# VH-VL binders against q9nrl2r1430to1533: the designs that were tried, part 119

Target 1, 104 residues: q9nrl2r1430to1533
Amino acid sequence: GGVHELSAFEQLVVELVRHDDSWPFLKLVSKIQVPDYYDIIKKPIALNIIREKVNKCEYKLASEFIDDIELMFSNCFEYNPRNTSEAKAGTRLQAFFHIQAQKL

## First folded at step 7 (VH-VL)

Design k88 (framework fv_ficlatuzumab)
Fold by ESMFold2-Fast, scan of step 7:
Structure k88 (fold): chain C 104 residues (1-104), chain A 123 residues (1-123), chain B 107 residues (1-107)
Amino acid sequence: as target 1 above (104 residues)
Amino acid sequence: QVQLVQPGAEVKKPGTSVKLSCKASGYTFTSYWMHWVRQAPGQGLEWIGEINPRGGRTNYNQKFQGRATLTVDKSTSTAYMELSSLRSEDTAVYYCARGTEYYSKPGLYFDYWGQGTLLTVSS
Amino acid sequence: DIVMTQSPDSLAMSLGERVTLNCKASQSVSSYVSWYQQKPGQSPKLLIYGASNRATGVPDRFSGSGSATDFTLTISSVQAEDVADYHCQQYYSYPYTFGQGTKLEIK
């Protein structure tokens, strides 16, 4: 393994952003609208933050990029009950991510 | 079964260049980074560089930048390392080693190694 | 460049003893450290990656630990087949660098 092509991470983030189920993940959860979120979730992250890190070349390894995406999904499932639209969107988007990540 | 096959030995004179081969089999050649590492007699391992066979992207240890050139031939699943301006200090066993698939956690470790080519540089 | 320093340079152990091999990085490498076993006349073989994950087929007696700058490879009950040089490597930053190696012998 090595430092990967920036275009591969950017392409994958763009595909995630464009997916119908990306809406819970586009930006950080609002503390004003969801005040207990940050009491439960200790490492908040969202697609806009991940994309910024890609553009600044902050991911040295594909595993670091994948870990941030997986953290985003883990946060979703920890905070949101299974029957919520957020958790359902997260389940579908995570499956899509796993398929697309194989093409890196 | 994953195999990386390298020639046993090469003897070269100082000032010349050498091109070492590493023939891969048993996996999808373009899905894994290929690394080159050397080991001088009685010394530790030293990383030379890496190549992604998929796009040909390379990264080099700055110590070898300009002297080492990594290439691949996808049609034969063979990786090459050319080292120029050889010195007696370049006498070492040269290994090719497979990196991880770029999408895999933890990303960077060398899971399969060739048997190595002993390069002797002497006059 | 990040310098990896292993200690001791060599050690001799009795069969069944617990062995600890140390590896220190000159600056933080997070958990991006691998350990390789190299038996006489052979190529290195991956033992541990990501500081603590055993590679496929590696016996349970091998374990890795540590983070940031200090890393340890432990063999819980050393066997005759464990005679080898052991190398640590950081893959956090270019260039990837290895320690000088620790030679393990059985007395």
Scores: ipSAE 0.000, ipTM 0.558, lowest interface PAE 15.7, mean pLDDT 85

Design k89 (framework fv_ficlatuzumab)
Fold by ESMFold2-Fast, scan of step 7:
Structure k89 (fold): chain C 104 residues (1-104), chain A 123 residues (1-123), chain B 107 residues (1-107)
Amino acid sequence: as target 1 above (104 residues)
Amino acid sequence: QVQLVQPGAEVKKPGTSVKLSCKASGYTFTSYWMHWVRQAPGQGLEWIGEINPRGHSTNYNQKFQGRATLTVDKSTSTAYMELSSLRSEDTAVYYCARGTEYYSKPGLYFDYWGQGTLLTVSS
Amino acid sequence: DIVMTQSPDSLAMSLGERVTLNCKASQSVSSYVSWYQQKPGQSPKLLIYGASNRATGVPDRFSGSGSATDFTLTISSVQAEDVADYHCQQYYSYPYTFGQGTKLEIK
């Protein structure tokens, strides 16, 4: 792994954070605000955690990075019904991610 | 001193279109969602749609999908709602309202409202 | 669409009385309900968001409660300036929907 690989993951996370539909994914879901979330979602993750893992060089393969992003979307669709603003944001951000990830 | 300034009134004929403005001041325009809500005479409030001025992302009430278009001009801190194929049933006061910060769930609150534009659609 | 139903449609109260306004959602909206006050000839004003959080500048006599399908706005001691229409709104799912409003008048 090199500087260029780290830069690519960092750039992609920054693009996701800047996207209008990132708001459900910026930080872990609050147990206080959503008490049943952690009863349903067994592997919680968010963009701030993924970004920290990128900065600490914890992703050895691009597939590991992609798997964490996909887990984040999978959790969103598992917890949130289709008509919620969370699910709609997740659908659009995931489509954006798939386009950007083709560069990796 | 947050302000949302709207024109007082517009009169249009059926079948035409209108573009209503909402000029924001006193806050960072791109940091908050902007919503459009109407109120027909003697009726309740009806949500039309929302726009994020940051990335121009929009969400619409399906009832207005294809007829309403929300846009913003960041250089003038102005939001616009264009409504096409006007009918007499579109006669209402149209409000713009400042929504939640871009990093929070949209729709959580509408904390500042414009004074409203009365749109009258009649022949 | 989620239908928000308010009750009563209208009520008249004496100064100082406790007022309770109800709002029922046709399906669960969690705690994603806001309340707005609209005085005659004016724009709506935010009172409560997230079912129970009072907005900045709103007097302590206003309080909100409820979750899932049943929500309540309470005015602990009604004053003359509280004459208005009160609207509840859900923002759980699209499209956001408002109740028909409750008209509050003073006897």
Scores: ipSAE 0.615, ipTM 0.884, lowest interface PAE 1.7, mean pLDDT 92

Design k90 (framework fv_ficlatuzumab)
Fold by ESMFold2-Fast, scan of step 7:
Structure k90 (fold): chain C 104 residues (1-104), chain A 123 residues (1-123), chain B 107 residues (1-107)
Amino acid sequence: as target 1 above (104 residues)
Amino acid sequence: QVQLVQPGAEVKKPGTSVKLSCKASGYTFTSYWMHWVRQAPGQGLEWIGEINPRGSSTNYNQKFQGRATLTVDKSTSTAYMELSSLRSEDTAVYYCARGTEYYSKPGLYFDYWGQGTLLTVSS
Amino acid sequence: DIVMTQSPDSLAMSLGERVTLNCKASQSVSSYVSWYQQKPGQSPKLLIYGASNRATGVPDRFSGSGSATDFTLTISSVQAEDVADYHCQQYYSYPYTFGQGTKLEIK
């Protein structure tokens, strides 16, 4: 998409980063700290990667941006059991994202 | 340097509420999670909940959900825990403790603890 | 809820002895375990986080190890100042839970 869409994506990523529940999503999961993560998750992604893609104009459609954000949450719920702090943060941040994404 | 100051004691009757304070100093209050943990006399530690002073997001031990309310006053760098519908088994020392920085997994450590407030609930 | 079980409940050691305290989780908690020291009449103090990382200012005689369900805190040479209750805690899932504690005494 255009500059208008890129500005909207950047604003949404900034709001996600500022959210209290963003901590599991700020950067890629460390293989040193979580050795089995990359055995289970085949398409890792994080907010810093998504923000870089926005800045490089790699999202041509809002659906592509939304798909990457949803992949990030899907990875979280695939790896982390429901009662983990990661899964709880993911649940709340995803709900916040769904509200904000309605404005895209 | 880092300090968490709590009142020494509170005495309450069953069925009432109490609001305990924890005054932080020596660090950027909004950069770290704050936790509340209690310890009944002669017993182990029990986690009550956590609050992120940055956005005021909270997570509670479900045992206390609906009875405990965690809040912060950023202007005074003070954290509060309100506990309602008090029972005799709520008699315990209540600690506030500084957690990890907001960008790290919460609960990873509680590195500084207040001296604790002894809450006595008796008829 | 994940149950953390510590063993032994109490022990008495001679100065300079090596002591190992155990903590078992009822289900896997990865490496998300911390250890706290609590001296009589005092607040808990962080010793170890992430199973094996020593907290700032903690003497190097304290070390932690373990993963999944079995964790240990080792004091390589017990000193008189180490008389305390030791608590393990998991932060893998909510609610965070502590073990019942191990009381360390000097004989």
Scores: ipSAE 0.595, ipTM 0.878, lowest interface PAE 1.9, mean pLDDT 92

Design k91 (framework fv_ficlatuzumab)
Fold by ESMFold2-Fast, scan of step 7:
Structure k91 (fold): chain C 104 residues (1-104), chain A 123 residues (1-123), chain B 107 residues (1-107)
Amino acid sequence: as target 1 above (104 residues)
Amino acid sequence: QVQLVQPGAEVKKPGTSVKLSCKASGYTFTSYWMHWVRQAPGQGLEWIGEINPRGDSTNYNQKFQGRATLTVDKSTSTAYMELSSLRSEDTAVYYCARGTEYYSKPGLYFDYWGQGTLLTVSS
Amino acid sequence: DIVMTQSPDSLAMSLGERVTLNCKASQSVSSYVSWYQQKPGQSPKLLIYGASNRATGVPDRFSGSGSATDFTLTISSVQAEDVADYHCQQYYSYPYTFGQGTKLEIK
């Protein structure tokens, strides 16, 4: 079961990926470009990983999917100061996510 | 070859508005951020704002918030900057510049610049 | 706002000399600094991004270094065509800000 639930998760991830503010979240942060990231962020995650989990049917509950998306935003705000372009993008994409997640 | 074409000059009176254009060619217009930067005579560069032609999202320098409006016309691959309530201190060369692709940090580089439009605001 | 301060304001060099231009940020900007060359009457041209990455087509005599608050642009052997204003820019946080520029002239 859960074909419609999986379709809903996939649709939401696609909408997030297509949003202008998705750029900080498309892939894991590069250790080469940001050497201290993994010293600060202990549970890294990105939209490509979440999408792969959706495609492999790894989310049992909508709450698990939502938790992974919220972890992604939490990591952004923990690492990036308020006025950075990453933090600003994260704030706007998170607000968009909260509206879209009401469909789940 | 990437090109950003801007008009050479505009002359406006104080209190009016101006809408400057930037015609892009030689690349996929919706794949890159577009930035606007000005330079007053003999002065340094000042960032005005950025627009993503993909979803029309904008970010502005707070100094220009409410006066500057960035838009795009995807059908003609043209970016616009409208600046209202002009005063003499707005006299400057206004550049459009291509930023990064939509999947990269927006300000990472401005790799191609228009030739600039000289805006003169005088009575 | 992050203030970018360049030094010196201007300098005159002899052909073939090594040139070092400095740029200081008022707070840490990580490695998010670019350098632009602007020749008289022309638009700026990207030289360096991410503090140390040379843009495509830029001669290897140009190099960038630095992190956090202190950045440098180096021209290993200055040529006549290098006469220009050089601008540093941070893109760490909004608004993006430029230094006041350094004018390079040949003696």
Scores: ipSAE 0.694, ipTM 0.899, lowest interface PAE 1.2, mean pLDDT 92
Fold by OpenDDE, second read of step 8:
Structure k91 (fold): chain C 104 residues (1-104), chain A 123 residues (1-123), chain B 107 residues (1-107)
Amino acid sequence: as target 1 above (104 residues)
Amino acid sequence: QVQLVQPGAEVKKPGTSVKLSCKASGYTFTSYWMHWVRQAPGQGLEWIGEINPRGDSTNYNQKFQGRATLTVDKSTSTAYMELSSLRSEDTAVYYCARGTEYYSKPGLYFDYWGQGTLLTVSS
Amino acid sequence: DIVMTQSPDSLAMSLGERVTLNCKASQSVSSYVSWYQQKPGQSPKLLIYGASNRATGVPDRFSGSGSATDFTLTISSVQAEDVADYHCQQYYSYPYTFGQGTKLEIK
């Protein structure tokens, strides 16, 4: 990685956050709202956490950054049935991410 | 009927460890979170931590993190709390308390409590 | 940590009087507040969850209200069996925290 790669990560996170389908992913799932979430999802992650990691330069490789983003989507699809609003939003956002990630 | 049965009392020396048990009955053990709460003499309640129905996810009060360990034995429907490096300030009644059903709403409250175990830590 | 402060610390009331117990959170906890009754020598018992929902089997004279930072447990007509310590609790964020408790006695 380098300065260019770091900037690319920052930009991509901004674009993901601004996307209309980012609402399920902006912050960690609330256990109060979804009591069984952390019974199922063992590696919770969200865009605000990924943003923080980017800001702290914790990603040394693009693959590490991509892995966290994919984990985020994987968690969504593991917990949410395909016909839910969260899963549908995740599907669209992931497609957007895959397109943008090609620029990394 | 739901019951959480705890031993009456434990006496320990400072620096040692204790493992408290909580045997559950009258409900599906693997369907509810289990919590641990303690109460020092004449004081309020203090939340220690929680463990999920599967026994593979825990959350701790950071005050106890690294010193408290929650586990479950699904085969015996028993929850355990181990507390290490005991000090006099750990003297309290320790309660296990059933949380909400893991897929239920609206929130995380404790609807059934054990009788509590009095832990006395003294030299 | 979110601090829950109860008031008063203790209270002595006559039978049949209206009792009001207060609980204040150091920051907003929405409606994620529970109340427990703890009689002498006994374990706590759930009274209210979600700030205003009575638990199963709880008498109608008990009611909870409030949101954000200010919460109230009310006993419309206090009975002899209501002598106990009352605890409020927030479960908005970790760690879950309790108030210091209010002791209710009958004159």
Scores: ipSAE 0.012, ipTM 0.653, lowest interface PAE 9.2, mean pLDDT 92

Design k92 (framework fv_ficlatuzumab)
Fold by ESMFold2-Fast, scan of step 7:
Structure k92 (fold): chain C 104 residues (1-104), chain A 123 residues (1-123), chain B 107 residues (1-107)
Amino acid sequence: as target 1 above (104 residues)
Amino acid sequence: QVQLVQPGAEVKKPGTSVKLSCKASGYTFTSYWMHWVRQAPGQGLEWIGEINPRSGSTNYNQKFQGRATLTVDKSTSTAYMELSSLRSEDTAVYYCARGTEYYSKPGLYFDYWGQGTLLTVSS
Amino acid sequence: DIVMTQSPDSLAMSLGERVTLNCKASQSVSSYVSWYQQKPGQSPKLLIYGASNRATGVPDRFSGSGSATDFTLTISSVQAEDVADYHCQQYYSYPYTFGQGTKLEIK
């Protein structure tokens, strides 16, 4: 993509990181705290990885960026039961993302 | 020093509502979750709910859903728990407790507790 | 709801003895367990969070261990000031739930 698209991706990631509900998504899940996570989740991802990909211009299409963000949410809902703080945070942050992504 | 100040006691009649306060000082009020926990005389602890003072977001124990309402007043650094339709079984000490920072997993720890308010519900 | 069951209900120890308190969850709660000390007439005080992390200011004679469903709180050398009720709590899922408590007394 172009400069316009890269600025939009950077701005969106920053808004996601600053959101109250970003805490489950800032970094990869710790194997020490959650030992079975990597037995269940085969394509782990987090906002710090997505941000680095944006900074290195690795997303060529808006759809690739959106796919990585949606993978992050899908992983959250696959691992975490609906009544966990992670799942509730994911639900709120995903709704926020969908509103912001309409501007892409 | 971090302090959470609660009134010592409240007496209410069955069927009424009560609004308990928790005044925080010694830290940035909006940076930490606030929790409410009760303890009936001689019994264990029971979690009521949590509020993020920064966003106003709440999560409740379903047992109290519809009866308990958590709010905050940022200008006075005060958290409130309102409990409606009071029953004699609501007689308990009600604690507020400071949770984790808003950017961390809620419930990870409750590091400072108020002294508790003894609510007595009797006719 | 996840049920937390503590054992024993009460115990009496001699000064300097090692004591172990148990807490079992009805289903896996990963490492998301905290322990609280509550002295008579006082509010609970955080001892351990995340199953094994000692809270600031807590003496090193207190330690926590365990994962999934089985958790323990150990006091390596019990002191007179340790007379209290001890509560475990899970924060894996809502609602957060506490055990019934274990009462520690000195004989």
Scores: ipSAE 0.530, ipTM 0.874, lowest interface PAE 2.2, mean pLDDT 92

Design k93 (framework fv_ficlatuzumab)
Fold by ESMFold2-Fast, scan of step 7:
Structure k93 (fold): chain C 104 residues (1-104), chain A 123 residues (1-123), chain B 107 residues (1-107)
Amino acid sequence: as target 1 above (104 residues)
Amino acid sequence: QVQLVQPGAEVKKPGTSVKLSCKASGYTFTSYWMHWVRQAPGQGLEWIGEINPRNSSTNYNQKFQGRATLTVDKSTSTAYMELSSLRSEDTAVYYCARGTEYYSKPGLYFDYWGQGTLLTVSS
Amino acid sequence: DIVMTQSPDSLAMSLGERVTLNCKASQSVSSYVSWYQQKPGQSPKLLIYGASNRATGVPDRFSGSGSATDFTLTISSVQAEDVADYHCQQYYSYPYTFGQGTKLEIK
């Protein structure tokens, strides 16, 4: 985790947030809209939380940052069946992430 | 003001194809999903598919996959649905409907609907 | 495919009565249900989205409730202009599916 790694993490999170397929990941899933989500998903996370962790320099290694992003996608695919708009968005955004993450 | 303008009627022979149009105005065409829904006479609504005009990505009802093709012309803010291999049971009113913004869950609501095109497939 | 079943198929009410329309999903759709009103010869109009959120311009006599498999549209005091077919729709998974509709008439 140096200054340059922090800038790289910030740039990648901003690119993820701006991607057309980021909508399922911008904020934590609402318990009101999806009441059973937190019964199934034990480690919820979203891009706003990851961005905050980046800003507070909580990631010491690129692998820790990547793990949190992958947890976000893993949660998506665990909760959402393949034929949902969430799962389709997650598949495309994860592919985009994998390409960008090679630069970390 | 948001408007989705569709032709009133089309008549086609079985085995042919039809391309129905939906001209959008009053909003940023590329910011919202566009949906196609049909309704056979006296029947309920049936979802055909959706297209994101921003990137032309589509999702189809499997029943129509291979027969329905959704496209857009961004320069004219027009959405199209082409349906091939027409059968008499394709006789229905075909609606285009504006969905959610591209940065929201697709299908969350269809807030503006075209007036519909009555497609009649007859020999 | 998720099957949406509405009940009753039709009903006739007196002006001012409370109307309850039901919609059942064949499997859980969370809160991802919308309701549409369709007057004769017209396009559908959005009433409720996300099971309980009233669309802009929709009178407050219309309300939605429910989650998982059981959903309800309520009209607290039916008016003459409410004569229409009412359709529920799930958008939890593809393909999006509609119920068969409930026809509301005034006696």
Scores: ipSAE 0.619, ipTM 0.883, lowest interface PAE 1.9, mean pLDDT 92

Design k94 (framework fv_ficlatuzumab)
Fold by ESMFold2-Fast, scan of step 7:
Structure k94 (fold): chain C 104 residues (1-104), chain A 123 residues (1-123), chain B 107 residues (1-107)
Amino acid sequence: as target 1 above (104 residues)
Amino acid sequence: QVQLVQPGAEVKKPGTSVKLSCKASGYTFTSYWMHWVRQAPGQGLEWIGEISPRGGSTNYNQKFQGRATLTVDKSTSTAYMELSSLRSEDTAVYYCARGTEYYSKPGLYFDYWGQGTLLTVSS
Amino acid sequence: DIVMTQSPDSLAMSLGERVTLNCKASQSVSSYVSWYQQKPGQSPKLLIYGASNRATGVPDRFSGSGSATDFTLTISSVQAEDVADYHCQQYYSYPYTFGQGTKLEIK
């Protein structure tokens, strides 16, 4: 059971990773590049971590998967002002995600 | 060897449009952002916009929004910038420049530049 | 738009002297500043990205420093081939903006 559901999560993560606006979200923010990030963001997450959780069958409900993706976007908007390239990428990728998530 | 090849010059009348090309070679075209930058009379550089050849996503300097259109042809590894409603103040050298890889912040560096196309807009 | 202001507009140096070029952002850009060298009749060439990282093939006499609003490009021992315009650029927010350039000459 749940094979179709796991495949749907994996497919959606792959679609997000392939999107042009995925670059801020592919892996955890580098402390070397962004020294104060971890002082501000208390629950860091990225697509590579979410994908690993999908592969380990850690999401029991679609809502749990959606919550992790939304946390990722929330972190982006909390740290990055609206005019930054990170915030613009996050806005577009989140809109794309909301369309794709309708399939879940 | 990474190369970006642009035509040397274009001459256009005010009110017309121009479509400038930038042929890339020596790397995987879809793996890097492509930027367009102009240098008006005087010495200042002005960023026009960026395009991802991978998915076609674009970001524009709002000054050029609606007048500049960035496109790519993946089959020929060529980037294009079309600029409409030309005015004499559009006279400048127009550069294409390779940006970062798709997994990095765009604009972090422009590591290879074309030789530029001198666009002259005069009546 | 973020305005990048470079100073001085121009300077003339003797061979082997240390030169410092300044770049000021109208608001904080974190460390998201790059420096480009443009020799007469040529395209710009990347020197420094992320305020302090040297690009591949750039001599170690070039170094960058700074954060927030104030940035500096230093050439520890100027050479004849360094005659050029130097441009700073922020890529913190859209649109990316360049300074007006500093012209470096040899006297």
Scores: ipSAE 0.681, ipTM 0.897, lowest interface PAE 1.2, mean pLDDT 92
Fold by OpenDDE, second read of step 8:
Order: C-alpha cells, then structure tokens, then sequence
Structure k94 (fold): chain C 104 residues (1-104), chain A 123 residues (1-123), chain B 107 residues (1-107)
C-alpha cells in the first residue's frame, strides 16, 4: 500500500545513502568540476533528488522509483569508464540495490 | 594527532604468507579509506588496494587480485594486508596510508602514511 | 594500466632556483593527479591533490598544474629541505598508479 511503499522507498534510500559506495551519487555532479558532464548526461539525477521525490510522494509505483534509481546508475556507467572508482562504486551499489529492491 | 603504526620488518620464505598490520589512531578509523602501497628498494610506489573500514568495500590492483587480502578490525582500529604465495619480487617496504573520507572519492589523496614495514622475502 | 612517466629522472639544482618536475599520463586522467614528497628514509608526504590543490601545511613555493595528460610540479625557489624524491600519482582509474619518481638534489 501507499504508506507502506513510501516507507519502503524511504528506508531503501537511507540504506543506499549510508552505503560505502554512495559517494558518486549523493548529489548532482558539479558542472564546475566536470564541465562536460551535462553535455553527455541528459537526465541527471542523484540520491538527494530521489529522496526528495520520495518525501513528496511523487512515486506512485515502485517501478517509477526503481526507474529513477536505475537511471542514476545508467548515468554513472555512461559517463565513467569501467575502471574508474565511480563505476566500480556504482557496480557494487547497484548490486546492493537490486537485492534490496526485491523487498519492494 | 593522526598516527598509523606499522611493525618495522618481516622476514618470510618464498611461498609463504604474511599479514601486515597498521594500527590507526587520532581519528575516526571507520571514516576514512585505508590504502596499501609498496615500494621495492630503489623503485617507485605501487598501489596494492584500498578498503573502507566502515562497510568493508575493497578495490584491488589486479596485479595482486587473489593474492592480497585487505581486512580491518574496527574494535582495535587496525587494518591488515595479507599477501600470499610470496616471492622475492615482493621484497619491499609496505605502507598503509589514509585516504579520503568514506563519502568521498577514494584515492583522492593519501594524507597520512605509516612508517612502513620492510618485508624481505628470501630463501 | 595508466602509465605515469616522470621527467627528469633526477636533477641537481642550486638553492633558490626554480624547479620544474613533469609527469605525463599515458592517457587522460582529467585532473585526478596527486604529488608526493619522499625524503630519504621517510614515508611519502602529500603535496598536491587534484592536480593543483596544495595540501595543508605545504609551503607556498610548491604548486601543481596541468590537466588530461601533462602535469607539472613547480618549486618556485628550491630550499635545502626540498631534497627528496617526488612522485606523481593518478587516481582517475584503477589501478591507481605512480610515476617512477624524480630525485631532486641540491648542488
């Protein structure tokens, strides 16, 4: 149900944020630090944005929530080469997410 | 003050294993990545791997994958690096070094280093 | 692996001279480069991170510059205490790799 799903989304976001490998995803990439990022990534998203959407009850379906999380990872893998720390962190965090998402 | 304390030296035979320790103090142990770097005599630095003492995430230099194992003991604020199947080429000073905070990019910088442990591998 | 090549391998300078140490990456590492100073018999010490950011406590005479593949560590006026090996490092991708080092001596 809606309230229970909301709580589940909130809890999952908390767990993602607390994960060791969350650092690439906590906030939107800085255009100053990475000038070409937004030339490549057209739908930027981060955990703080997803958290806000959860708090505002913008996710009506679990699939919508999952889609945003997957987009976040997709962006990471699109921009970052495979052997970067960002990509490695993303790989581990995504695996963690997939396990936790089974509870939704 | 931040301190990373390592034993002075280890002597091992080829084919054996060694577990080097690095005791951290003066900061929150679980808040920073810990790295291991070695330096063969008269040579440059070589990165071995990193570990987050908080959650246990690790990244290894593929050169050492399967042979080096990084662990931590939170209760004693001690990081460990175990290296198996030792060979003469493993003779080097092994450093532990504090990296960035766990919510930051790892490997950004190593701001504190242990004094290093000289590992000698010889018959 | 990304290879970091430092140049020169060694140099001897007079006190007060400007010193320029170079580090070249085999491929672009953006600005993810750090520099370390290692005095004889000591552990490395962080000088520069992010290619151009001076670490806390590092004298103003040290500066870092560069991006992509070419990086430089500069000592505006070399001092006697600057005798050391200097190492560059990339942390753009795994494995993190160091240059072979540059030995700086005073004439």
Amino acid sequence: as target 1 above (104 residues)
Amino acid sequence: QVQLVQPGAEVKKPGTSVKLSCKASGYTFTSYWMHWVRQAPGQGLEWIGEISPRGGSTNYNQKFQGRATLTVDKSTSTAYMELSSLRSEDTAVYYCARGTEYYSKPGLYFDYWGQGTLLTVSS
Amino acid sequence: DIVMTQSPDSLAMSLGERVTLNCKASQSVSSYVSWYQQKPGQSPKLLIYGASNRATGVPDRFSGSGSATDFTLTISSVQAEDVADYHCQQYYSYPYTFGQGTKLEIK
Scores: ipSAE 0.445, ipTM 0.858, lowest interface PAE 1.4, mean pLDDT 94

Design k95 (framework fv_ficlatuzumab)
Fold by ESMFold2-Fast, scan of step 7:
Structure k95 (fold): chain C 104 residues (1-104), chain A 123 residues (1-123), chain B 107 residues (1-107)
Amino acid sequence: as target 1 above (104 residues)
Amino acid sequence: QVQLVQPGAEVKKPGTSVKLSCKASGYTFTSYWMHWVRQAPGQGLEWIGEIDPRGGSTNYNQKFQGRATLTVDKSTSTAYMELSSLRSEDTAVYYCARGTEYYSKPGLYFDYWGQGTLLTVSS
Amino acid sequence: DIVMTQSPDSLAMSLGERVTLNCKASQSVSSYVSWYQQKPGQSPKLLIYGASNRATGVPDRFSGSGSATDFTLTISSVQAEDVADYHCQQYYSYPYTFGQGTKLEIK
């Protein structure tokens, strides 16, 4: 990845974090609050981890960045199969991401 | 002080539609979800739907999907619920109520309620 | 839809007695339960949210407890002003649903 791509990744992560539906994704799920989460989800990820990877230049391709964001949404829909606030927030934020990702 | 002001009563004939208002004051209107809940005489509370006044996003109870429409007017800090194809069983007190959201995990609960509008649907 | 069932339907207590109202969810709602007090002719008033957190201005004689499917609202020393219908509500998943209510009366 180039300088322009790093700037684009950072801008997109900031937009996701500022979105009202970002709350399920801001940081890793707490095992205290959700004890069975890590029994179901084997590749946990959150926006704070993705942002750290962007800042450390750990994404070499745009596809790697997109894959991590998509993994985050996939985890949400795998764990929250019911009509929950988490699943609804994930659906709206993923739609927003797909629109923004067209710029990448 | 937070206030949600609703009209006292409305009388409608079956088959018509009604648009109920809820005027908010005492807080930033766009920072809190607005909910609509009804209560038929002598019955429990029934959730109709919610709207985000900032972006206009809505979620509806499937029972009311297609008949209820939630909207807002940001310039007047007013929320609206329109209910169409009215039936006698729609006779109820209709409340607007303010939802709140926790930073890290939403727990939408209703901390302030309007006084309610009594809708009577009768021939 | 998640069904919320309250018990008893009605209860008559003497002043100063401890009262416990029950609310059961048809499936786990974690801690996403609120309790509302509704006096005759008035709108509901929030008492408890998140199963156990007391809302601002609510007297400390009111407390909530429970998780998953079983929840309780306790009034440690009933006062005359506590005569009302009490409603539990889950906000875990859509649609948000309420129990049928418990009517509290004073003997």
Scores: ipSAE 0.000, ipTM 0.580, lowest interface PAE 12.0, mean pLDDT 86

